# Designs tried in a protein design chat: VHH binders against a4x776. Part 33

Target 1, 306 residues: a4x776
Amino acid sequence: MSTSMSVARSLPGGPVAEQILAEVAQEVTQLRAAGVTPALATVLVGDDDASVGYIRIKQRQAVQLGFASPHVRLPASASQADLQAVVTQLSADTSVHGVLVQHPVPPHLDFDRAMQALDPEKDVDGMHPVNLGRLALGLPGPTPCTPAGIEALLAYHEVPVAGREVVVLGRGATLGRPLAMVLAQKRPTANAAVTVVHTGVPDWPRYTRRAEIVVAAAGVPGLVRPEHLRPGAVVVNGGVRYAGRRLLPDVDESCATVAGAMTPRVGGVGPTTVAMLFRNAVRAARRTRSSRTPVRLPDSGAPAGR
Below, E stands for the ipSAE of ESMFold2; O stands for the ipSAE of OpenDDE; V2 stands for 0.75 times the mean of E and O plus 0.25 times the DockQ between their complexes.

## First folded at step 18 (VHH; framework vhh_7pa5_2)

Design p02 (at its last look DockQ between E and O 0.15; V2 from the best seeds 0.00; counts 0 for: pae E 5.0 > 2, placed apart)
Fold by OpenDDE, look of step 18:
Structure p02 (fold): chain B 306 residues (1-306), chain A 126 residues (1-126)
Amino acid sequence: as target 1 above (306 residues)
Amino acid sequence: QVQLVESGGGMVQPGGSLRLSCAASGFTFSSYAMSWVRRAPGKGPEWVSTISDSGGSTSYADSVKGRFTISRDNAKNTLYLQMNSLKPEDTALYYCAKGYEYTWEGSTKTRTFDYWGQGTQVTVSS
């Protein structure tokens, strides 16, 4: 009896991103028809080839979706004040609806500090402290892109999340922590029992082996192995590192022999993150339109004196 | 309302000097970078120089580097451009602009600023 090693179902992010981007494109078209041109501003500090490449991709995508794409390039020698000034300027510009500061910035600059100068309403990454606070409180606002993407990915592939035991491996500010908050939300595509494990949990495999869904968010290549998983578990690789152009996932590929479903090494969460960026951008533009609609003060119908 | 008013333009001989001023109002001047941009006849706008909000950082186009100096007085809400060693190629309408230059993709506008003034004419001619 050839034990046909059941390969995990693939959970690609590409189709998810395509769907979301299509929706974004429609919304952009509608806004344009209403006289609003959504604009996603990008800020690049320095000339790092990888960063330049990423920005170009994002800009092209923005244009393809119908966004205006204002771009500010600062030299690598730019000061903290320069970066903050740009962010402040873009925040104040009424023609700009979303702002992306490309990470990383040169080492002498404080990215987080610069982001604090950003209008939270224009935070398309969803990483502004105000927006994370909103997330924690269940208030509307931009959602962190990668966590939002993961939720959308699971939903798209019809992976049940509500009421399921989800283990998030990692507690980083950009993924693990916000993801735990996202998946705990009272929504049909969330509402999970979430456990966060991290370096302070010596026997973290005890938790992952019980989990119905494991999201790797540690940024440690090959951290998650088959012996750490419940057979049939859903495995999402959110944490990625790069060695040059090679993507190094937290989840070892051999996990596919144990998992019921798993994101691919390439084309998993990444595409969805980008899509969520544009979703945040178009939503920001929409919010601006709603605020500009002059509340027609009801014509105080002067009672015709009789 | 943001207002930028340039002054100090004029006619000068090659090798001469001019100092441009820009009076800013309607916003917190000290919180924003400021720039100069110029438009020569028959040409599109050209970025000239930018200074950070505090004045701690400056940048220049290669065409003016070493000859032009941007400065600001935040107490007076005024931006300056000292132009030395002027050349005929510097002939242009010079605009004061709020903030850094934006390049716009997907728009008919390739370059823009948040706000700019009406400009002051600089003519370098023998």
Scores: ipSAE 0.411, ipTM 0.764, lowest interface PAE 0.9, mean pLDDT 91
Fold by ESMFold2, look of step 18:
Structure p02 (fold): chain B 306 residues (1-306), chain A 126 residues (1-126)
Amino acid sequence: as target 1 above (306 residues)
Amino acid sequence: QVQLVESGGGMVQPGGSLRLSCAASGFTFSSYAMSWVRRAPGKGPEWVSTISDSGGSTSYADSVKGRFTISRDNAKNTLYLQMNSLKPEDTALYYCAKGYEYTWEGSTKTRTFDYWGQGTQVTVSS
């Protein structure tokens, strides 16, 4: 081996997100030309400044992509029944194709229970239990955003996945578990031999040292070190923590001296997650194809039952 | 427990006036848009009017524009409907309904939940 150490190729997510959003914009244009206005409804409970800011960013992105962006604001004092009624009404509204409830909700509200009232076809996060079941069965539906983003990132950077050994370090419901299902699917960008390990496996490094691709998804800063990797492995930073504003990934930066390719600490997987949310939304609109009335106004409307 | 109690109905001649009231309790009244809905004999429910949480925005069904005025007193948790120039077609059971704001393409509208009171009867007969 040379006395000069190589540095891993960077796998930034920004260009991947840009490609995905360009494709989304093209699909929106096609749908509008066919008389369908894609609509992503947003729901905000209360007026917390951070939550207001996040929802405004998502609303601007939706408009820039050509979505109609209906918005419901509920007071902080809204009841669980009020929130579930809004979600139920948006689920039934044929002019609305995707629904995003801004998290967090006030403490007296159960976010997970509210999301159970949502039509799984309109779940742009792709984390509704029905949609995870569809993923497991290979059926169409909104897909979990971060796992889908990782698949797209690997494909964009021409990292071979099919037939390869992939180790997912972490077993969380939002990333590790669904990612294993995504990468095991029978398609050119997936079709991997996937192993899930976690801190409950005492010798988890035995698995990562053999892997061609390691996805760190544990949320434990610095957990993955150079001695845990085979030379030339591809390493994806999925799990992160923060110290103040500093992002602390699961993968130690020194892994770049052993890995062949590695996502950067900042601008890796994160941008792809947001892009996949809009991909789920435009696909939801394409699936319905029946929505020609994007607005429901209260004019001539009346309550019915309950 | 959400309660909406309507009152002020009665019998009037065509051209007469009535003022309906709705006493609200069990929720933060001043945070919600409120509506009046009516059910005429042999007909389904018909939206009448809506007022925003602050009272700054109102809307009316075409059939009542210029004759009915919706208002609210947030200090008293009370919704009102002033009904003038009443017609036989206005005969109905009138309900008070709780709502929320819905914004679409730059305009703000209101929608109602499925919460309403027992109703107050308005009968306009000649």
Scores: ipSAE 0.167, ipTM 0.636, lowest interface PAE 5.0, mean pLDDT 86
ESMFold2 (binder alone), look of step 18: mean pLDDT 78; pTM 0.780

Design p03 (at its last look DockQ between E and O 0.27; V2 from the best seeds 0.00; counts 0 for: pae E 3.3 > 2)
Fold by OpenDDE, look of step 18:
Structure p03 (fold): chain B 306 residues (1-306), chain A 126 residues (1-126)
Amino acid sequence: as target 1 above (306 residues)
Amino acid sequence: QVQLVESGGGMVQPGGSLRLSCAASGFTFSSYAMSWVRRAPGKGPEWVSTISDSGGSTSYADSVKGRFTISRDNAKNTLYLQMNSLKPEDTALYYCAKGYEVTWTGSTKTWTFDYWGQGTQVTVSS
């Protein structure tokens, strides 16, 4: 009897991201044809190498998609007021449609406060309180990127979500909480029975062992193990930490021996998050077309620094 | 709170010289590029000059190049503009401005200013 070790079906995010980005590219082309150049501004405080790298990746992707990509770099010593001023100005700039403040910011700065200064309509991360409120109310608006990506990933791979028991492991503001709201929405790709477990639930495995879908969103490497899963469960690794350049997933790789489907260690939810960022950006640009003639801010006349 | 206070303006004859100063407070002066911007009557703001945070790099509008010199003293949190060979066309309210560089796709760099002083009047008249 050849014990065919049933390896979980892989749920890669790459193809999902590619599809979404292709759609975004088409929309950008259409907007350009209509005289609107979608612009995604990025703000980086400091010079953290990892952050710089992420910004570069986003900038390259922006160019490939046909976005304008203005970038603001503030010194590490920038004040809260400095950061907020930049965010406010970018919010007021009619040539800018989306704004991303790169996380993390230096410890002396309040990221959340800075985000509150951002026009919710230009919030491409979907993390502005107004947009989270919209999400909670089932109103249209930018959706948090990672949660949106997870929904899209599940849908792309034809994982049934509607009516399914989904356990979200973690209640963070960036993933667990918004994901619970996203997956509870009345949509064919959501509409799930969602349970959120967290550090206040000592026996959280009781819930995950029952779940048809487990989304790890705790940010604790190796937290989810095979004994925590229902055989055949779908497992999504949303929580990610890095040790240097090495990605440390919440979900132990051994879970593939029990899970029916699982996101890969690399190339799972991550790519979809980035794609959702650009989707939010292009949608923001589209919304602006309907309202105001772009008032070109007078070119300060500063010669392009050679 | 960021404060920029300009001084040194006045009335001069064509060919004359003025030195403007800007006292900065409320931010780490040495961490930011600083600029001079001017506004002539009936005209929009015109960029005049920018100096990098360290003072190692300077840039000028074509209209003032060779005549104006921007400098800074980071120890004193002060920005300067030496204006030589003044012309009637230089008549304007001169502002000290704090700003940040915006790098656009294609490596185009522009300056955006988040704070301005109240300005100092420079009048060049015979």
Scores: ipSAE 0.300, ipTM 0.721, lowest interface PAE 1.0, mean pLDDT 90
Fold by ESMFold2, look of step 18:
Structure p03 (fold): chain B 306 residues (1-306), chain A 126 residues (1-126)
Amino acid sequence: as target 1 above (306 residues)
Amino acid sequence: QVQLVESGGGMVQPGGSLRLSCAASGFTFSSYAMSWVRRAPGKGPEWVSTISDSGGSTSYADSVKGRFTISRDNAKNTLYLQMNSLKPEDTALYYCAKGYEVTWTGSTKTWTFDYWGQGTQVTVSS
């Protein structure tokens, strides 16, 4: 008898991000025509080269989409109180619609405590405890960007999710945990049977081998191999690490010989994460429809500010 | 309520010196950076100097660098600005402000602080 071999269908994120950003751009145009300039504020503490670069990329994208892009750069010596004061100031400023604090912060600062000072309505990352609570309860709110991006990626490529067995390998706060909540929601693009496993489960491959969809979210390069998958499974490479500029995915490339569909090593989930950031930001601006300027230094005889 | 009260302004001839003080209350002074900002007649606000919460890090506008010294006494909840070699261009209303400046990119640029004092007038003339 003859044999034939198929390579997994590619699930690129670039086209998904392009569609999302086009919708965002249209919404920004409508808001500006109505007198509202959407504003995404960014906060950077210190001078970490990678963080500076990430902020600049986000600022450039914001400007291209038509956002105002206020920026606060605090020196590495800034105190926790200084950071929380900036976050509180931006939360109260009605001309600012979204706020992003660049992670990581210097070791003496508590990022999670700073994020709790942020108005949940301006939380473009979707990681404020109130918004994670909204997600858990199925209430409206900003959704964590990478999980939202994965749902959108699967929907765009017409991968059936509703009623399917999905295994999330990894339990991190930014991806694995919120993704399980996203894919379990009652809607056509979700509604899955979701199982979360991790390397602390001795026989975790037992779960991935029966899954119709596997999302690798462990941050362990090469963890998922062909023997861990059922033939024809859909594989999403959500967890990555870098060696310099080289992306080291959780999913071994050879999995493409067993999987039915797979996100590519480069240009998979990543572009969708950035697009969802701006989708959260424009939705925040749509809810408030404001662009007024902050309190200013007075000409003379100034009162206490706010 | 946050309160910042500046003092120590006055008239001085070019080349002279003044020392400004700012008494702070209503917040944990030692937990925050502090700044000086000035406003000359007919001009917008100009950031002058910032000092970190501990006093270990300072920064200055180019126009005052080498002539002005910012300092703080966390035991007395007081911010200071020592102003030497004063010039007529230094004539302004000087404000004490809590924290760091915020800037806007891609729209109308503003320098903002949440809390500042009433100001103290410095006049440099012959």
Scores: ipSAE 0.370, ipTM 0.764, lowest interface PAE 3.3, mean pLDDT 87
ESMFold2 (binder alone), look of step 18: mean pLDDT 78; pTM 0.772

Design p04 (at its last look DockQ between E and O 0.06; V2 from the best seeds 0.00; counts 0 for: pae O 5.8 > 2, placed apart)
Fold by ESMFold2, look of step 18:
Structure p04 (fold): chain B 306 residues (1-306), chain A 126 residues (1-126)
Amino acid sequence: as target 1 above (306 residues)
Amino acid sequence: QVQLVESGGGMVQPGGSLRLSCAASGFTFSSYAMSWVRRAPGKGPEWVSTISDSGGSTSYADSVKGRFTISRDNAKNTLYLQMNSLKPEDTALYYCAKGYEYTWTGSTKTYTFDYWGQGTQVTVSS
């Protein structure tokens, strides 16, 4: 005897990331053939084991894709002025096309102020205020990685978005807010009726229960439960928290019994976020080809006057 | 406008001592880490030592650890390097540099600093 159980179709992000990274690799090859070696600089402050690990993974991926990978390690005791000087120098360095400052930074440092000093054209996270403004106005620029990854994930799995009711649960600056702007854009992979709700909205389940697509972006483990969804809804786990090494998604796994499609707990949105970082980086290098031909800086054996 | 002026170099015999100074101007000295870098004849730059903005944290290359001491006087905008037990291999042009060392993968560029001084020559010979 077999039990026919209706469970949500899985929406894994791995295949999506593989497709995006293959396109990035092709673009890197074209740029290198044209004399441009894309370079992604990483900045790490301190020695937190998790942050070191994240940076190492990104550096390895950068090398595999054909990027030069400059790295700046600052001790945990570095001053705000030291961090700002690093960001300013990387912004001015024509051989560097993208810059990633690993978050979090030690508490005495202001990450947001450091990122505001970065040249918006080199902002591979897509979170610089200028680039968020470009997104809001429909102007070209680096896009926030997780929101872009979610759009690509939905497109890859052929989830209809245009004209659909999408509810974004969460209003954070890194995901919920920019995602609402992304999914409202006028294009076939977006063009949604987007509603943003959050825990400050009494009866927020009223909105999620009518939504064709729910994106959980609150960072509150288990917040979204089966009773919060219409049957057949598409559910995306955008917000996560970790307990040690265990990923704690916003969407309870039991939602799979009500949803029509759902991202898996592991290997969902996360891989697409990393892929979009490299898409921003290779596009930044391509913009430099259009504006400036990269040149090698003089040997640093003698001090340069300024 | 940033100016770094090294002094205190000279000729010494092996086992001798020297104290290098670096006068800094044109920036808020106390807000930045400072470094010493040296260049031996026919060689590229070698990082020697770094001191944090407050002076509370110091680091040294293995080749000089235990023999050299970096310090700073934020009231006088001056960086120092006390060099003891000098060896012939310490012979180099010594530069004062603002900030921390950078590293590169996939490039021949190994070290970067925003600003360097003109250097002061240290020669250790029998």
Scores: ipSAE 0.247, ipTM 0.692, lowest interface PAE 4.3, mean pLDDT 87
Fold by OpenDDE, look of step 18:
Structure p04 (fold): chain B 306 residues (1-306), chain A 126 residues (1-126)
Amino acid sequence: as target 1 above (306 residues)
Amino acid sequence: QVQLVESGGGMVQPGGSLRLSCAASGFTFSSYAMSWVRRAPGKGPEWVSTISDSGGSTSYADSVKGRFTISRDNAKNTLYLQMNSLKPEDTALYYCAKGYEYTWTGSTKTYTFDYWGQGTQVTVSS
């Protein structure tokens, strides 16, 4: 009896990203037709090759989608004040609708502090404290990109989330915490019973083995193994590290032998994160349009011909 | 290959007007913001103006605000700069540039663009 090792259904992020980006492109086209050019400004501190590469990719994508993409580069030796000045300036620029500060910044700089100087309305990463507060309160605003991407990924692949037991492994500010808030929202694609486990929970596998959905958000390569999962569980790898160019997932590939569905090692949550960035950007531009009172160009009073 | 060809420069008296043009080729013109940059003798390059890809947004240096108007015709792949009320201080080589990027070092902004034209000379003199 050849035990056909049931391979988990793959949950790729690529198709999800493509769909979202297509929607974004349409919205950009509409805004342009209305006289608004969405602009996503990017800020890079230093000359790290990887960071430069990422920014270029984002800029190319921005152009493809129809965004203006102004770019500010600061030297690696830039001060905290320099970075904050740039962020403040971009916040004040009415031609700029979204601002992305590329992470990481040099070690001597405080990224979080810089982000606090950003207008929350232009926060396309969704990581500004005000926007996290909005998220916590169920108010509209930019949503953190990776959590939003995970929700979209699950929805796209028709994974039921509402009313399901979801365990988030990790409580980081960029993923675990905001993801827990996102998935707890009163929406058809969320509304889950969410448990957050972390380093303070010695027997965290007790929770993951019960979970219908496990989202790994710890940033520890190979942390999630088959023995930690309920057979048939949905497994999302949100935490990733890199060894050079190699992606190291939190979820061991062997989990596919136990999971019912699982994100691939490459092309899972990552693509969706990027797509969500642009979604936030176009939405920011749209909000600006609604607030712009049509500057009534003074009617050049054509003298009533007598 | 990206090409930017400026034209319309010349000599004018103070208070005069000029209209510069930049013919763009080798890229999707309508997808990129475009800028004018000038370089006066003995000075570094100075950002003058930027227009968004669609033309819906414009920005100007304080030195030219209210006098210069940037515009574009995406159907013709052409960028324009209408310069009114010209001053001797406006004397410079004017470049058409693709995009809008700058490096900030403290109080100094250094503008960098992907591609530049050869420039057109504007001379304002009595």
Scores: ipSAE 0.028, ipTM 0.400, lowest interface PAE 5.8, mean pLDDT 88
ESMFold2 (binder alone), look of step 18: mean pLDDT 78; pTM 0.776

Design p05 (at its last look DockQ between E and O 0.54; V2 from the best seeds 0.00; counts 0 for: pae E 5.6 > 2)
Fold by OpenDDE, look of step 18:
Structure p05 (fold): chain B 306 residues (1-306), chain A 126 residues (1-126)
Amino acid sequence: as target 1 above (306 residues)
Amino acid sequence: QVQLVESGGGMVQPGGSLRLSCAASGFTFSSYAMSWVRRAPGKGPEWVSTISDSGGSTSYADSVKGRFTISRDNAKNTLYLQMNSLKPEDTALYYCAKTYEYTWTGSTKTRYFDYWGQGTQVTVSS
């Protein structure tokens, strides 16, 4: 009986992103028809090539979706005060609905501190402490993009999550921690039994070998191997590093020989993250419409009165 | 600390000229766009002109276009505003402002002024 090494079902993120972005585009169209032009502002500090590239991609996508895409570029020498001032201004700008501060910022700047200056309602990354608090409390608000994308990816591919044993490898603030909270939520696409393992758990494979779903969120290339998985497990690669332009996944490709389903090395969670960004943005725009009568700022570029 | 000090204001007759200067310190002057903003009595602040960090791009309010010229000397950390053909309606306190510009997808720019000087008074009167 030739044990046909059953290759894991692929879980691409591209189709997920496309679906989400299509929904976003529709919402944008509706808002525009209602006299609201959703605007996603981007802030870039410095001229890091990778960052510039990412911003360009996001801006292009914004335009394609029908967003206004105001962009602020600060010099690499910008002070903390400069960055915070820009973030504060964008927060105050009624024509701006979402704000993305491109990470990373130059080393002399405190990204987290800058984010604290951002209106949580305009946090499209979902990483503002207030929004993480909302997530923790099960309150509505922007959800961290990557965790939201992972949930959406699993749902799109009809991977059962509710009641399943999910192990999250890693406890980072951007992925592992918020993902655990997301997947524990009381909704059909979540409601999982979530275990978080990390560097403090020496025998973390004990947990992953039991898991029905393993989400790698550690940022350690090749960390997850076939021997760490339950045969037939669903494996999501959320943690990635880059060597130049090469994506280095946490999940070794050989895991496909054991896993029942697995995100591809390229085109897995990444696309869904971007889609979630825009979902957050359009939702932010929608929220703003409900609360504030559009004060038409006069075209005259006059400084908002102190 | 960011400091902006305006000078060159005064009283002039209609049709006259003034040149304003702004001495900047406490930041990398050459890395930022700079603007002039004015406030007339009883009115809110009005944007007058902006110049890019390198000086390669300038913009003007319609009310001053063709009459005012913004320039800068990055070596001297100084911003200038040459005001020609002055009108009574140009009477205002003129401020130098450190500027951030964010560009909308398209042709629209929004300006943020995070630091202002104390201003220099320009009075155009017969």
Scores: ipSAE 0.023, ipTM 0.466, lowest interface PAE 4.0, mean pLDDT 89
Fold by ESMFold2, look of step 18:
Structure p05 (fold): chain B 306 residues (1-306), chain A 126 residues (1-126)
Amino acid sequence: as target 1 above (306 residues)
Amino acid sequence: QVQLVESGGGMVQPGGSLRLSCAASGFTFSSYAMSWVRRAPGKGPEWVSTISDSGGSTSYADSVKGRFTISRDNAKNTLYLQMNSLKPEDTALYYCAKTYEYTWTGSTKTRYFDYWGQGTQVTVSS
């Protein structure tokens, strides 16, 4: 008479991303049939090999989905004013619906200042201060890609979130902070009781041990261990680092012996982040067709053209 | 501070020649495409010619093709326009422009002119 041994159910992101991208492709087809060619512009400063590679992958995916893909390349020596002028021009160009500035930029440039010059309606990363403000207020707008991807991943795998205790471990501007705002939204795929903790909180494990869902968003490899979890908890690897080709998630894989469900080390949240970028882009093109009025921050850069 | 100073304009009879120069400073000249743009009396700006950062690629408006030659000397930070077989319709204020390009899928380009100089007057009259 034998007993079955169980490990955490896997929550892969690949199928989630494929479903989202199929929906994006259908929306692009509809927009083209209505005379609107969605256009995602990419901006690269310098020629860093990794950044060039990421841009090429995004360009190929954009073309495959049916986007026009204008590209702007600036020399590594470009000034802050040069970068902001390009972003301002792309914001003003009615044939361009989304803009992606490839991060990182060279150290002498301020990426955040450049992104503040971008029309918030064209912000496919969802990280413009106006769009983070819209998120905080529950107003429509592009959403940060990784937080949106995590919500979609949980929904796809039918993980109950509404009314549940969720702990977000990490408070970064790109993931932990906006994720807390996303999962607290009043809708069936969110509506959670969200607690944000971080490594600076003494005894932060007392929070994660009570949580039904733990999202690791600290960027500290192996931070979350089995003793930090309630048995049967759902665990999401949001934070990740690489050592070469090796992916180093915040969540130690041994957590699978305690968790009820867990994102895999490879093919978890990452694919959903990429899919959400294109979802923001096609929605930006759809909004341009509608009568919606954009909100903008004051200009602080050099003029474009004269 | 970007500075573009055009020179070499003047009065010339139809069929004559002029060579325009543009001295550039305040940016890495060799890293950017450069253009000539002209403005005829009472009219809006008209693109004339563009040259790539290395000088390896040039393009011209149909109205000047075969008569004008754009060139650059990256060691001297100078842009040139050789203008031959001049016509009265070439009368204009000629500007040197720092140029950015959008490269679309399929190699189509859209040009954006960041800075223009004060211009140099070219007058073609009999």
Scores: ipSAE 0.150, ipTM 0.641, lowest interface PAE 5.6, mean pLDDT 87
ESMFold2 (binder alone), look of step 18: mean pLDDT 81; pTM 0.803

